# VHH binders against Glycine betaine monooxygenase reductase subunit (bmoB), part 12

Target 1, 368 residues: Glycine betaine monooxygenase reductase subunit (bmoB), of Chromohalobacter israelensis (q1qyu6)
Amino acid sequence: MTQNFFNPVTTQTWTNGRHNVRCVKVIQETWDVRTFCFMADQPVLFFFKPGQFVTLELEIDGEAVMRSYTISSSPSVPYSFSITVKRLPDGRVSNWLHENLQVGSELVVHGPVGDFNVIDYPADKVLMLSGGVGVTPLMSMTRWFFDTNANVDLQFVHSARTPRDIIFHRELEHIFSRIPDFRLHIVCERGDESGEPWAGFRGYLAQAMLELMVPDYLEREIFCCGPTPYMKAVKQVLKSNGFDMSHYHEESFGATPADVRADVEELAEQAEAEMEAVDTADMLQVEFSNSGKSIRIMPEETVHAAAAKLGLHIPKACGMGICGTCKVKKLAGEVTMEHNGGITEEDEADGYILSCCSTPKSHVAIEF

## First folded at step 5 (VHH)

Design h10 (from b10 with S33A R97T F103L Y106F; framework vhh_8h63_2)
Fold by ESMFold2-Fast, scan of step 5:
Parts: C-alpha cells; structure tokens; sequence
Structure h10 (fold): chain B 368 residues (1-368), chain A 119 residues (1-119)
C-alpha cells in the first residue's frame, strides 16, 4: 500500500476470500485496547454488513494461528477497515498483535463473513447490549446508523469493569449526543478508585437496570455481544420475561463450551422428533466412539451438525474451515472436506478433519 | 477492587492429593468464567482448568481425569481438586478470571500458591 491517493469512482470492491493487507494506523483506545486500521496493497472498497468479522492468518513462533476479530469500523468509510483488540495478560494472539503489529505490518485476512449483522435483521427499534470488547461489532453497526442517517430508534447499553475500561467512550458520547433517537447507557462493575468515582449504574446488567434504561426493551430487535457470562445473564432476563428469541441475535469471538452445549441441546431435541418422519434409506451412520453415540444423517450434512444432533458440542470458532477449533480425529470412513486453511497436511495424514466443513461419503467413526 | 486470593498449596508426595482454593471479591463472581493456570519450572504459564458461569468445565490434556475444577457461587470461591499428583505438576498455581471470549486469555489473576510434588 504505497499509493497515497486513490480514485474513489473506479476503486473495486473486495470479495469474500483471502486478502493481503497492510496496517496503516494504530490507535490506543484504552490502556489495554488498540485499534488497527488496514488497507489492501491495491486500493479496494471494504464493503461489508456492519457486525461482520475477518479472520487473521498469523504465524506465531513458527506456528500457523487463525483468530477472528469483528470489523469495528463502518462500511460507510470503506477505504480501510479496522479491528479493535484488547491485550489480555496470558493471551497468545492479543499480546502478539500488540507487540508486533505496527504501521507498515503486512498480514493476511479472510473475510468478510458473519451472520451477526444489522442488515439482515432490519428494525425500527434496536437495542444493542455490549460487554467489554463485545462493543466492537455494535460500534460498527452504530457508526453505520450514524453515517447513513438511518431512521432507527437506537438504545445502546454498554457494560465495562471500570470507567477507564469503556472502549470508544468519547466517540459513543459524541454520536449519541447528536441524534435525538439514539440513547446511550453505561454500566460499570465498579468505579475507578484512583479518580472521581463512577456516578452511573454499578454492577452487572440486571433486569431492573434494563427496565429503567430501556422500558420498551421487550419490543426491540436485540443485538448482544460480550463475554459468555454477560450474554447468558442477558438471555436469562429476556427468556424469563417472555421475549421472542427470534428477535435476539448474539456473537462471540469464540464460543465457550457452555454456550455451544446450550445450542446443541436445543438441536438434539428437534432432531429426535424429526428422525421418525425421515426415510433412512439414503442416510449415513456417524459413530462417536468416545461418547458411545451414533446417528444417521443425510449425505450432505456435516460431522459437526451430526454431533450437535446428539447433544455433543464440538467447539467451533470461524465455521469456515479457516481455524482449527472444530478439528476431530476420524477413525474410519471417508469424508469430503472443503477447508480454507485451519488444518495441516500432517493433521490430515494423521486422520484429523475439520468437523464444520466435512461431510461423510460413507459410514464414519469419529474420536469424540 | 477485584481481588483473587489463592490458598491450599504445599508439599505433597507423588500419587497424593491437594485442593487449592481461590477467594474472590470485588466483583459479581457468578457472572464470570474462572480458571486455574500454572507456571512450572522451565515452562511457560498454561491454563490447566476452566469453569464457566453455567458450570461447564475445560481441562488441559495433561491434567484431564486427575484434576477437578469447581465453584461455590454462594461463597465466591473457586476450587481445584488435584489427584494422582506427579512431579511434573510442580508449579505456581494462579487463580484467574477473564473478560473475553477466548479460553486461556485472562484479565486478572491472583498472586499464586505453590504446589511442590516430590517423588
């Protein structure tokens, strides 16, 4: 990316796939959070649906590592895109990015992808619920609404540990002070004991807080992003108050086993009812040896989906065959695997497959 | 102020058992994933066990079947029951909590409690 100026009327749009990018700007957001801004070597327009993510292809200590980060910038400013990364003390990738990624750094990204986006779920009344770095996709959505002058009633509730940990605090205050139908609410777990005490809501987001801040929260399209305990607390409040969960959308940068298990148990209940109605003549047997469970599936279903129907939760981060999170060992049978990295030739030779992008061709046995 | 205080470490013979505990204060314990990391002599720090708000658990392959993580939300306490201890389990054990979606990436940790296994 040596060209300083580009022609905005002839610049091509990027497509879903593999892209070489260069870091052109680094912004310190909080004491432990940085935003990295990227451009492609040849100028492109980075259009995407606000809330979508990219997966970074990294080499750390000689090992290929894939990590997904939501795009925190808005497609309304399409000449670059940004990710926002919190540095975690024991975090391998977050520390590597903070220590090594600087202006001029080159890396490979895969994307844009993601179902957690505001375009596919249009609504007149929106509630955004964010915890910590979960603010990143919701900030993208908010910037898009602001820049496009969207006709939307937006309520934004952000939870942080302390006032100093509020990511994008100044930018959020600016946006929400400018638009009458945009309301910002911030909850801090505790105050900063080194300065003026926090005078706003304290603790974790609770039903009473939602009722006070957003009295009509049960009438809104809800987008939630945050740590697992935060999102579970939100869902418990919504479900206990009869919220239609088809209007609830959530995202995480890596599902915890508890979150994956909840979704898997729901799918298993549905699969049990449907199995009685399906002609089994064309079905393939998938056996999970460690669990002692087996299921018959249609030839085009994935190993991951088969496990989910049995209440087995195989971890999944990207869902695109880029990261190795869904890697399992195949003991017998043949599968078709269409991946975009995330598994090595050595792993394949040892019998490993990516369950989220592997479909059985025969009866198969999986070590899970 | 968030505070994590570990206790229960000590000297133990190979094949023995120890329970380490972590007393948490200054935050709503029930809402957070908790974990135990260890740093062994000559090795990097590793996450050995994690427990989520709903009680779901994770274990590193090195300790699976021998260690059990549990939490008591009423007492704001995290536990790690260590059975069939090996000399290789000798390490400083740290209680940790995270404000992220990635297991093994923690924002806060305690001062640690030393576990030494002789054999």
Amino acid sequence: as target 1 above (368 residues)
Amino acid sequence: ELQLVESGGGLVQAGGSLTVSCAASGFTFDYYAMGWSRQAPGKERELVAGIYEGGSTYYADTVKGRFTISRDNAKNTLYLQMNSLKPEDTAMYYCATEDSYYLGEFDYWGQGTQVTVSG
Scores: ipSAE 0.000, ipTM 0.266, lowest interface PAE 11.0, mean pLDDT 79

Design h12 (framework vhh_8h63_2)
Fold by ESMFold2-Fast, scan of step 5:
Structure h12 (fold): chain B 368 residues (1-368), chain A 120 residues (1-120)
Amino acid sequence: as target 1 above (368 residues)
Amino acid sequence: ELQLVESGGGLVQAGGSLTVSCAASGFTFDYYSMGWSRQAPGKERELVAGIYEGGSTYYADTVKGRFTISRDNAKNTLYLQMNSLKPEDTAMYYCAREDSYYFSEPFDYWGQGTQVTVSG
């Protein structure tokens, strides 16, 4: 029997779009975390920028469901790709995946996409801050650095609830033991139920811990991923210490109503700051007719981002133009809309747009 | 250990009021958004109210104007004040902590619940 040896000379790379894949391996990472490894039915090479994600198209109880997951594997191993999924208490999608996704399972994925990656933000000194399952994009980046023998000073700070909740613990210890310029720090909120003493930092990540573990943290390119409270606490520490936030990058796949409100408030603050000294010559006006609000934005900003800057939150699920939850009616003007199937030709003919992937070309008016 | 313990449920007449409470322990309470969900027999669980770590609130349309969510960070306690109760509000009420990394999942951790029954 022949094994599937992909020939890189004759095997094409995937492109951003819709792909049929099959689960070829399932790995139990912790008691509540599994990694699912996929290959395409037709041989492809899965090249992407480490930190990018895919969106799964699932059918759960007869309903089409879209859910984004970071690619946890590295493009240095391109014949397959993996996602790593934590089972959430009473979570719909995470429980479905753990219960139903097995070797041989077929599904559709959309991607790769994402701005949270190390290729577009190259730096010689990097700080990775992860909480819980937020380790997944940072693990992809770390595997890439390790496999390509990258010349980088890497500090990795991971926060977990207990020692047994540390995702990829053995692999992280292995990688960081091999490279002198790689440093791993783990913080546990509490010890496990076995009563075995935890010798490292305990509690929630605090500024004093960060100062002790990574004294030059304010001089690093920072990549952060974790639960919303974790990322908010990190940003508060950085902002209060005068960190240049253009060197801070974050990713979130579990946006709650709290996350959406926080993003709206931050974007509103940015809009207020920009109004004082910004040349408006290149800006385009977006009017929201139902709310009676309007704002001037740069040509590359989305209608969704414009609404957020005004304290208006349009529902958004994937951000990739697949699910259609950000659909709004355009009353006037022209936009560039780059979608991945989340809107029908009939809806487009009726004047609907997907706000998360539509950028104004002229003054526009939106029914919202 | 992380614990969420609900209390204050019971039987109340239609048009009445009731306050349910949730005592949180084992984590840094003020760092997390908290919420209240309910589940009636034969129905799916519904998020009725949420409160962000900064104090901003969310309410489902079914309870808006009748229910008030609040938190006391010094006491690590979450509250839901329920006014003008209707028979349709009869459900098991669950306290929840937000620790979600996944888009559109409501909350990550749940208490055991407290039963609210509205007669009439």
Scores: ipSAE 0.000, ipTM 0.246, lowest interface PAE 11.9, mean pLDDT 79

Design h13 (framework vhh_8h63_2)
Fold by ESMFold2-Fast, scan of step 5:
Structure h13 (fold): chain B 368 residues (1-368), chain A 120 residues (1-120)
Amino acid sequence: as target 1 above (368 residues)
Amino acid sequence: ELQLVESGGGLVQAGGSLTVSCAASGFTFDYYSMGWSRQAPGKERELVAGIYEGGSTYYADTVKGRFTISRDNAKNTLYLQMNSLKPEDTAMYYCARGEDSYYFGEYDYWGQGTQVTVSG
């Protein structure tokens, strides 16, 4: 070994928490998508569950900004980790990253965290459904299956606008050409005026296409990631065909207020049904003073979940008390809050809590 | 009833300018991203320009610097100003409503189109 090489046998593993990293590689995936690869200054093994995410701590125009991105790389290649970012026309953070993040750039990341992963939901038959940049966590999962020689029957259905918009196109084709039990299907809304001809399905993913591509789709563990309308359409197909939604997993990385409201209304309907069946003797009241709403929840439920059950949407990015996006002011009562740095001691003294990781110890009142 | 009605197409000489417009009805126009796509005979449709509610825009490389997309939310109207037109710009131009304002280029409704023909 030379001075420029590290010893892989003695390389330390990262832990869940705050990490200083440096961008070591930038890859242009499509005309509007880039992959940024990171390493620590001293070599670290970046182990995580495929599908998990990190939260970036950034300073944009003098303001502290926290944004979560799924890890697109696999823990099977652990000396670096990557995020893949689509440049959005109105995206504050995505445009800043594309314009300012370069090889040598330093930043802080928090993680790894996330419940959308293949390790916690093991299955022999898996269906991955991705739309656009939603391919990123599913690519992490696919790379992991490929590299670990996993004994899995994998069907992957990816939707893109045009062939030139297919993120990871060549790598997906390579992986899926090499494993007999891996099947790749790509649907494009339309073909390119230039570039390679498209011989696959055209249009939007429809039930008839899914039935032709994956005839046993209702018997699979399903992982779905894409724009909110895409995931909503997928869920509608699954629900209308009696799919057991406990075998459906999805990840959101951005939504309009209207889309978020629809999801919250579904949760409120579910909560009402559950309340009719539960002994409420040990429940604690959570009151949302600005909204004039209240609900009784079990002590193990979060304030954020309580708000969602009432049709109230408190912003949430990480769900683990890292990013601070779910910060709300507590007016009365006591909570147990287990956070990973998303709130300051000064904010706590002023009565603020992170709703996504706070559970009630008494009846509480929240300013929301 | 949701409708997108394009107008303003026609025959124009190479190097000339033309503005096409799209009148939208049946939905809350200012809530949605809007776009213009085109399709020439024997070719696939391409997205040439898009605009979000706040005015942020996108342009395909083929038209960047020549075309300008704009919207008038008070009139529920979308515009595409086309300058320095080339014969290759000859196509049917379609107005589109975006399905998701967060992810540009994902469209759920299209108009009937307006023909633009550029002679050389």
Scores: ipSAE 0.000, ipTM 0.153, lowest interface PAE 11.8, mean pLDDT 79

Design h14 (framework vhh_8h63_2)
Fold by ESMFold2-Fast, scan of step 5:
Parts: C-alpha cells; sequence; structure tokens
Structure h14 (fold): chain B 368 residues (1-368), chain A 120 residues (1-120)
C-alpha cells in the first residue's frame, strides 16, 4: 500500500446513517472473543457518545441478517471504531463473523445510535455494572474517562464465568491501577483449570456483595449492561433500597442471539436466587397461544426473554426496536414497547409488537 | 460437524415405559437449550419437551406428567423418559438443539430420529 495519512484538521465527522466500512484490524481478546476495528472507505472521524452502537448488515448463506453491536472503542480514538464479538462454538452469526470477517473485509453499518451513554448523564460518581460481553459499552465509557482525564469517581463491577473469560482483563487492570479514583471489582462464578486459581470474589453479584464493594452505590449514577436476568436482579436491589431510578441506565449489549444465550445462562442462576426476595404477586403471566405454553415473569422482563425461557425462540436481530425481526402478534393484554422505528403504526394497529423491547403491563397473550 | 444421534426407540405396549437418548457432538453441549420433537406420518412436527440452560424444563400438554426430559452435560447426552405411553405417542422422535442464530420454531437442528411405536 502507498503511504496515506488522515489529515486531522480536515477529516470529516460521520453522521447517523448508512456507512460503508472496511475491517483494518482483528484482535483476539479471549479464547472466544475478538475485536474488529473498522475505517470508512473515505477518511472520517468516528465521533459518537460512549456507549452507543452500530447495526451490521450481513449476508450469511444467502440470507439478509442485521445484528447490533455496541462500539467498544472510544471516540477519543476517532480514526477507527471497533466492535467486540463473543463466539459461541456453534453460533451461526458470531462464528460467521469470527471465520469470515478479516482485514480487508467490507461491511455496511448503520449508526451511530443509542441513548445509553455517559455524555447525556454527567455525574461526579459513577457505578458501572457489567455481565459477560455487556462489558463492551462500559469499556467504551471507561476508555473515554481515562483518555479525557475525566474528573469522576468510577466504580466498575464486572461479572464473568471464569478468569479466562474476563474480556479486557489486562487493560481494565492497567487503567484502574493508574487512576486513584477508579476502582475495579471482578466477580467470577468459578475458577478455570487453565490459569492461576481465582483468589477474588466468587459467585453471582448479590446485594451484600455490592454493599461490600461499593458502600455508596445508592449515591451513584449507574450504568448497567448484561443479560436481561442480570439487569433485572440489579434493578430489584436498587428499587428495594429506594434508589432514584432516573439515575439508573441500562442497555442490552447488542450481541448475536448465540452470544446472548451464552451470557444469559451465566446470569440466570443469579436472577433465580434474587426471585426468592421478590414479591411474586408482582409477576405477570405471558401466554404463547400457538405453542400452548405460559410463564410468569417480572414486569421488567421482555416478551422475547419469556419465550426463550420456554424453549421458544422468536427471531431477534437488533434487540433495540430498529429492525423489526422480533415482531409478534399480541392477542390480549398491554405492554410497554420502547422502539426506534422497527415497527409501523399500521403494525401496531393490527396488534403487533416487537418482542425484544416489549415488557408486560398486564397478563398478556402472544400468537407464537 | 454438528451431530445429534438418537437411540433407544422401539416397540412398547400401551401403559409401558421407554427412555430415548441423544448423543451430541461438534458443539459445547452445556451452552444450548435442547429439546425433543416428534412427528407421526402425515402430521406436523410437535415439540414435546425442552430443557433450557440451567435445567428449567418445558412439556407439551399432551405429555406433561408422563414424560421427563433430562441432560448429562458431562456425557453430552440428552434423555427423554417416557412413562404411561399411549398409542397416540407413536412417532419418530427427534433430538433438537436451539438455533443460536435464528429463532424459528424454537429449535432448528435435528438428528435422524428414533422410532417409537406404542401398540394397544
Amino acid sequence: as target 1 above (368 residues)
Amino acid sequence: ELQLVESGGGLVQAGGSLTVSCAASGFTFDYYSMGWSRQAPGKERELVAGIYEGGSTYYADTVKGRFTISRDNAKNTLYLQMNSLKPEDTAMYYCAREDSYYFGEGYDYWGQGTQVTVSG
């Protein structure tokens, strides 16, 4: 290649929309996680709010597929942007990305978008809570704070299955060792056989553990990213202690369904343990009429997550209410649906909802 | 590379019991929900039992209380214990793994099947 440098004075900023990008670097983060770094076909500065995401437009085995991934890089490094993808051993989309996405690969992405970010919610004291690959948007935020020398008291609590599954482990330790007001806490479900025995906290994040790690957690602006059961358990702790939920922010990490499945299993037992402390009178029934199945869930859990617990897998591409892939017909009841254009007014009038961003307000019946 | 191999089917009398098993290979078994579906000639395929990650189970109303699904993650094996069998249970039984990419009918990957015939 001929030497070609971006001119930092005249390089244009990207806008929310459709972009052609090229993979310029691939990084192996853990045994099953890779970071893919992209640049546009024309020089561009990738400014965004840390925590925002992009949606990839893919063609896999002749089928059109859209998948959302949080931007794991920081806008403080604006000449490229990165996504971080966890591979399940036999996941279709995540394996396709790991096997086919290489330096020189060209993709279409849509974005940047997303309300989960630190710029719109400034605070002097921040608590970041992550499970598994949910570390990715919080890593973007952390890199931004570190690179901009932000005046913030940052507590970061990360949950992983084993020590070898800690994404960005060395970089997190490095960042948090260098800033006196940054504190890192890592919880592992268990040790692994390939590494040094884990001497830190073990099990699932519980209220007592949070009180020990972050005694002032109720005074912080909270950013949480992980599987739905993990976020539900966190919200229950916060609500039970009178936390002002206007200071709580959460996001699905935008991983492929395969990646979400792997991470959901890690956090499912924690959610079940916390249910013993929750008033079951608040639980709502979701009925799947075509399958003859039903389940009781908390109001904060999505229709899609309820279906998944019953072995019913509603198609899901973005998880953010943009693409419409998770659209199902609601036969009865009311839901709160927060979408970003993935459903039309006509579809809503006909009784359709986006299952991945719909939570029940009453007992509901779904045609699935 | 993904393989699901069912076994244990056969002919049983009405009211009898039978256990079918599925040997899985080519993927990390304990990270996936697994299920059993059945199909009689000329009928639609029916999901009769599912076991999610973490051990949560589902049963179709037609088999609830009679069938028990279980898994052995150390052996990469899925089981369906069938009790109080009825002639209506006669079908080809298929082991299934959830599609981690596309969530169609709930399960997308199927084995070759094992025939269960209930006389009566």
Scores: ipSAE 0.000, ipTM 0.159, lowest interface PAE 15.1, mean pLDDT 77

Design h15 (framework vhh_8h63_2)
Fold by ESMFold2-Fast, scan of step 5:
Structure h15 (fold): chain B 368 residues (1-368), chain A 118 residues (1-118)
Amino acid sequence: as target 1 above (368 residues)
Amino acid sequence: ELQLVESGGGLVQAGGSLTVSCAASGFTFDYYSMGWSRQAPGKERELVAGIYEGGSTYYADTVKGRFTISRDNAKNTLYLQMNSLKPEDTAMYYCARDSYYFGEYDYWGQGTQVTVSG
């Protein structure tokens, strides 16, 4: 935003893709967690499904780095969006963000994307299970429910290391005190002896705790986000009690970063040089219908690489089909897709593919 | 106590193969994503391969097609099979446990040296 005001009635929504944004606010959430709030260079409404994420394009120590972060803000407050970042000991990206990202900082983000959201899985009774910074997508969902006066019975169980590590503690207490059908439960692994006394549940989330806090937990639509050990423990409890796992949804922040060493212009120059040496009889056409662009590629090349050669920026974080960031809709043709969990069977049935791990078997048309 | 102990490094000729391994203890190994990073003298540490708790893998472009990461959850052991080794692969190789974000690990071992001669 370069203006003090703009016309909200004519302000356009962002679309999935590459966006230039500016940091407008930095909030210290806990001793090691900060929220960064962004606005676009031009007035934009940031509508997304609560729980979705963005991928940041950063330059750290002269190297291009991509990193995905869940949008912690709600689309009910659409003139900005926020990410919430925990500083990891000796971590490269999280430490760089805490030290260098400030009000006025400009960066590129890719998104919004992600299948972990409450819009696609509507339910009257919801259970949110969060561990540590995994609170971020669930907070987005909770803010959305609160702001839209959603008719939902919401149980929220948050696990933190100590009381001082409870992210969004005061806002969670405020929201849950205002709505009769919203219940908040917090578990701390241990007390904080230097801080406030903790009289609540202690230790790791256990079946006995779930039975006491949420007696009907096996009858709820479940959204879980946290460190891998936390989510595995939750799934163990649910599976051991015969829970229908089709009503269980999870997301982790463990997407593999992709280095962006060469830009799109460099890739285009390399593609032109390689075309002189390649037998074009074996090439297959990839058409991008919304952009009106097409290119011929070898069967071994990905749809994402084809888009990049045409100057099209399909978001990509991991490059391995794990995070779903590169998901696009296939309108025609067949591809070989070797994904590692970044796409659902329902999305595949609807024609979606992960462009970073999909190679053409025929001429294909993509909605991008 | 949490511990990661690397082994299997050594001197190998260009074009050769070597397998390094990492023995993990003090935590529930199969719950964590694991990885291999390397650092040569005067260079920054580079993530070369990662494996999620579900078995999905990642490889840096510098090693893709040559290196294979694998895990044995029953033995709490992580492996890196290195084929078609190049002098540029000479580095100290570190086993790492992922915390939240792949590539931002919360624990590393002491490392094992791999030297590739020309």
Scores: ipSAE 0.000, ipTM 0.190, lowest interface PAE 11.2, mean pLDDT 79

Design h17 (framework vhh_8h63_2)
Fold by ESMFold2-Fast, scan of step 5:
Structure h17 (fold): chain B 368 residues (1-368), chain A 121 residues (1-121)
Amino acid sequence: as target 1 above (368 residues)
Amino acid sequence: ELQLVESGGGLVQAGGSLTVSCAASGFTFDYYSMGWSRQAPGKERELVAGIYEGGSTYYADTVKGRFTISRDNAKNTLYLQMNSLKPEDTAMYYCARESDSYYFGESYDYWGQGTQVTVSG
């Protein structure tokens, strides 16, 4: 391409919010994983905290769809940002992206957002634990450490099905071979029996493996990202060994019903204590019609928080009104909704609201 | 070698009951959510039941109150108890493992060969 060079002195900085971007590069990472690199039509510096995500605004089969993806690129390379997407069997959005996103494709993104990042949790000794495509935010963090010559003792443990499924394999080996205080460990469920031999650890990440690979794992700031069963297994090992969970960080877009029930019971106990202390004169009633439950809350509380206090869990990914995961139908009443693009005008006209950023202005009824 | 082997299908009369089973091997069964999907000729595949590693369950509206999913982690086996069977339940039934995915429960892989359930009536 005979493109003009971007001038770094005159380049505008990306702000949090809605942005139009264009796909400028597509990289095949593995047989089922692709990286999509985006730029704005006018030069923009994409700054974010490594580990943060963006939300894509898509139109699939005439339906507006919002989907969050972690930024896999580093803000040390700021003229573009990348997302890395694994094609999931029967996955709606991941298959649409693989089939339709190409160089020249235009879309809208929202962000950057996310609490899962290395800037807010600085540490001298870091342990990164990734499963499958959960490598993406940790790769952003690793690229940042490498490019900024960070003074950090980094241990990276990645789990994959087979050697051919290791996302960023060659780049990880390159980075970790260059820095003495960076150590890489890769665990594969099985070898590629018909292909390259695998000389590393085999099976699922087990406590004994972690103790062997990272003997001081209990002394590290831990960042974990992967499928829910993977993260649960990691937390079980940490908790059973007395790890201070304030030093454990994970990226999660969902939880099993068992995890949800435990969190909801704790929140319900806190809500009962608060209700005894509060004057109810200013409270507004929120009714959940499908469950037959209702609660009185302060006007500043969200519909999502009200549901949680009643033992009802509405899914929530970002809490910022971007991703749309907390969308519920409002049957009656009025709310103030401060969203950042996670709901369409059509959905809002049909009575849908984002529970994580909606506060009641009157008594309200929700279909949940 | 990773395997999912379905069994227990057959011909049953309307109103009858049948239990299908799935024997899993080659992975840590306890770490994964498992499910049952079905596909009738000319129709799309439908997830009818799912079970999380902790034992919590999901059912499609088409089978609620009639089907029960369960797992035996000691035997690495998944079960689907089908009661009050209807001709509309006639399909190939597939055992599925949750994908190693960033999004829990969005997709399933390691689909087995399936077991045919035929309901006459």
Scores: ipSAE 0.000, ipTM 0.255, lowest interface PAE 10.8, mean pLDDT 79

Design h18 (framework vhh_8h63_2)
Fold by ESMFold2-Fast, scan of step 5:
Structure h18 (fold): chain B 368 residues (1-368), chain A 122 residues (1-122)
Amino acid sequence: as target 1 above (368 residues)
Amino acid sequence: ELQLVESGGGLVQAGGSLTVSCAASGFTFDYYSMGWSRQAPGKERELVAGIYEGGSTYYADTVKGRFTISRDNAKNTLYLQMNSLKPEDTAMYYCAREGDTYYWGEPSYDYWGQGTQVTVSG
């Protein structure tokens, strides 16, 4: 690597938008997790709110793919930013990143964005609850607190399958050993193949463990990130103990079909009520060819909302047209689509649209 | 200890039906999405059906209309009812539990059973 001299007085900050970046460092965190560190071609300051994310624009097998990843680095070190990626079995993007992203690789990112951040929810007492790769946004927040000497009482509870799966283990121990008001608790479901038994908490995070580790957990601002079942279990404990959920904040590692289905059920109930009450004269027809379903919607409703009203769950993440998660193929008709880079000109030419930001202008047919 | 144990596989004639089952233990079954994948010799493993903790289902186009996934949360058991079986359905069938998914990354199944063999003769 050649030294890069950053001048913060004259260097411009990045803005929310499209950025060209280059991978400058790859770190193996665990057996299946890597951190990728990026810098811009021309030096920029990567300021963001800890917990925010970026969306990667990739080309995989000739196809444009968009995927969002939390920034795991802290804005206190703004000359670069990092994402931390777990290799998922049968995963398309995570496997591609692990196999193809190396020092010198160039890619496009969109961001920073995200409402799950520590700046908008200031508190004297914070509890961070992480499961597996859910550690990434919370690590960004923790690094920020550490680097800025934040006056905060921080309790961090991390759940992993085995000791080998603890992401950022050494750095977490280092940070938490240095600050008197920072406490780290790690729960492992079981021991690993190393043969050394895990001496800490074992099993799944349980209410009794939380009461022992963080006796004042009901008095804290809570940030939770992990798999859907982990966050469900946390919320059940909090709600059953009368916690004020306005002080609970969460971020998921992906919209599960169950989360999408909850929205779909709510929208389907709303659509049924609207269909009983409203005149259909100005409605536009949306046909879903693969499902054999169609619905009439009011002008200004999205294709995604139309699908949801029929019980069809098109994946959705950002709703802003940056993430390509809601991409579907349009077979016929015209839509108005305002996007922020979540679809390529080639995809648009091939008839693809982002359903969450596409509004029909005529009767349309969708391949879904 | 987390365990997924498949059963019910076997030999069946083309056009026949078969139900495979998965007994789950060592975790809170109703909190997790469950799925069935299959792998034929020389082919990649494919997810053929999924059922979410709320009961909504997914099917691969290859099996849609022929296979039905269901779950019994009281018994911690997952089922796959296979109808109108074809020789190309011959594969090892694996039960899977939902695992980690990156924020807006791909959903994945991190825990797999040992599998149960389904052979369709024709």
Scores: ipSAE 0.000, ipTM 0.283, lowest interface PAE 11.7, mean pLDDT 79

Design h19 (from b10 with Y31W Y106F; framework vhh_8h63_2)
Fold by ESMFold2-Fast, scan of step 5:
Structure h19 (fold): chain B 368 residues (1-368), chain A 119 residues (1-119)
Amino acid sequence: as target 1 above (368 residues)
Amino acid sequence: ELQLVESGGGLVQAGGSLTVSCAASGFTFDWYSMGWSRQAPGKERELVAGIYEGGSTYYADTVKGRFTISRDNAKNTLYLQMNSLKPEDTAMYYCAREDSYYFGEFDYWGQGTQVTVSG
């Protein structure tokens, strides 16, 4: 009478969008890290590309706030999805989640989205480099490879402060002990003062360590996630050794509140209605070279909004420059871009912009 | 050795202004996000302002519009300009650096500088 099991044959697939979910499980990963597992009220298969993220819509002290978190679970376990959250000193959202999110808690989730994923960059040799909580998208990828019996040579190098801070330590050891072509390496900055002695590599990840752990690191598809200094140090090593950076992928996230993503069709309809009566004297032209389309917009409009008005869908998660999802290459012109960590200095130097937070200062041309 | 040394704290009357500064050494300053946190007696420590490596800034709602965070990468110095000070701003103010092994975490702190606002 009370048992109503999910019917796997008739279960609907979750698509990119807004969903109501409920927390069904909370797992303590380390002393300051928890995994929260979610399900929808109606059974839904949560399919996504391993490495992608979701945006949580929260109400904290009566204020609406939005925060993006990578999905740490794998789409191979599709009836639920998980996020893994480190409790940050002075962190508003991370502390709120640790204190208030429990089994039975309900919230709204947007996504999945993200360019940092293993499906779009298939390779027979993969190197994963993670620092601290940056392990979360790489764990999703690793779980996917393990569960699908992927024919891949996987090297995983994880950096943590101390042994007690190694997120997913036991699960990583389990997965990597079972597959001969999967190899795990862990570097700790120092030993745990109250725990077991650390017998592995110590200090910060260095080129010499990479050469010893992964002698063929320059021949691999590389996925890197961690703090900005960690990722910059990795890129310096790779570039100084002539690595083809088209085979390097990285991800970073900011803590800035974000808007709900726009409806592309609605925005295009509004643009057509407005164009009949608008004074074009102050308008700037935005050209999309690959699609052969162009439009005139006011200087305060974003490149992403311009694309949407032309029916072009540039991927966008939360409407802010947090995760790089709306990243496009600028071929000509100047923009004002106020990003929140979703783009690197090197990407900006190479001409990339985040379309959702870039407004034109001149006529511009975009590769899209 | 990594060091963060705060200065510029002191006693100030309500409605006044004060600038605190943080001298950083022992690391490549321009690669790191930096922040200011504060702790009043009997209260939890709170992050009041952050400035990310790319120049983006964050402010807690309690200080938004009154405080301005800035950095001088040539001098390895972080600043917090505090305007329209209130008695509730009385706290020990700590300079913080993002840890290289913790994504988005401010884990390295200075010794702090006391700011007291009278009313």
Scores: ipSAE 0.013, ipTM 0.502, lowest interface PAE 7.3, mean pLDDT 80

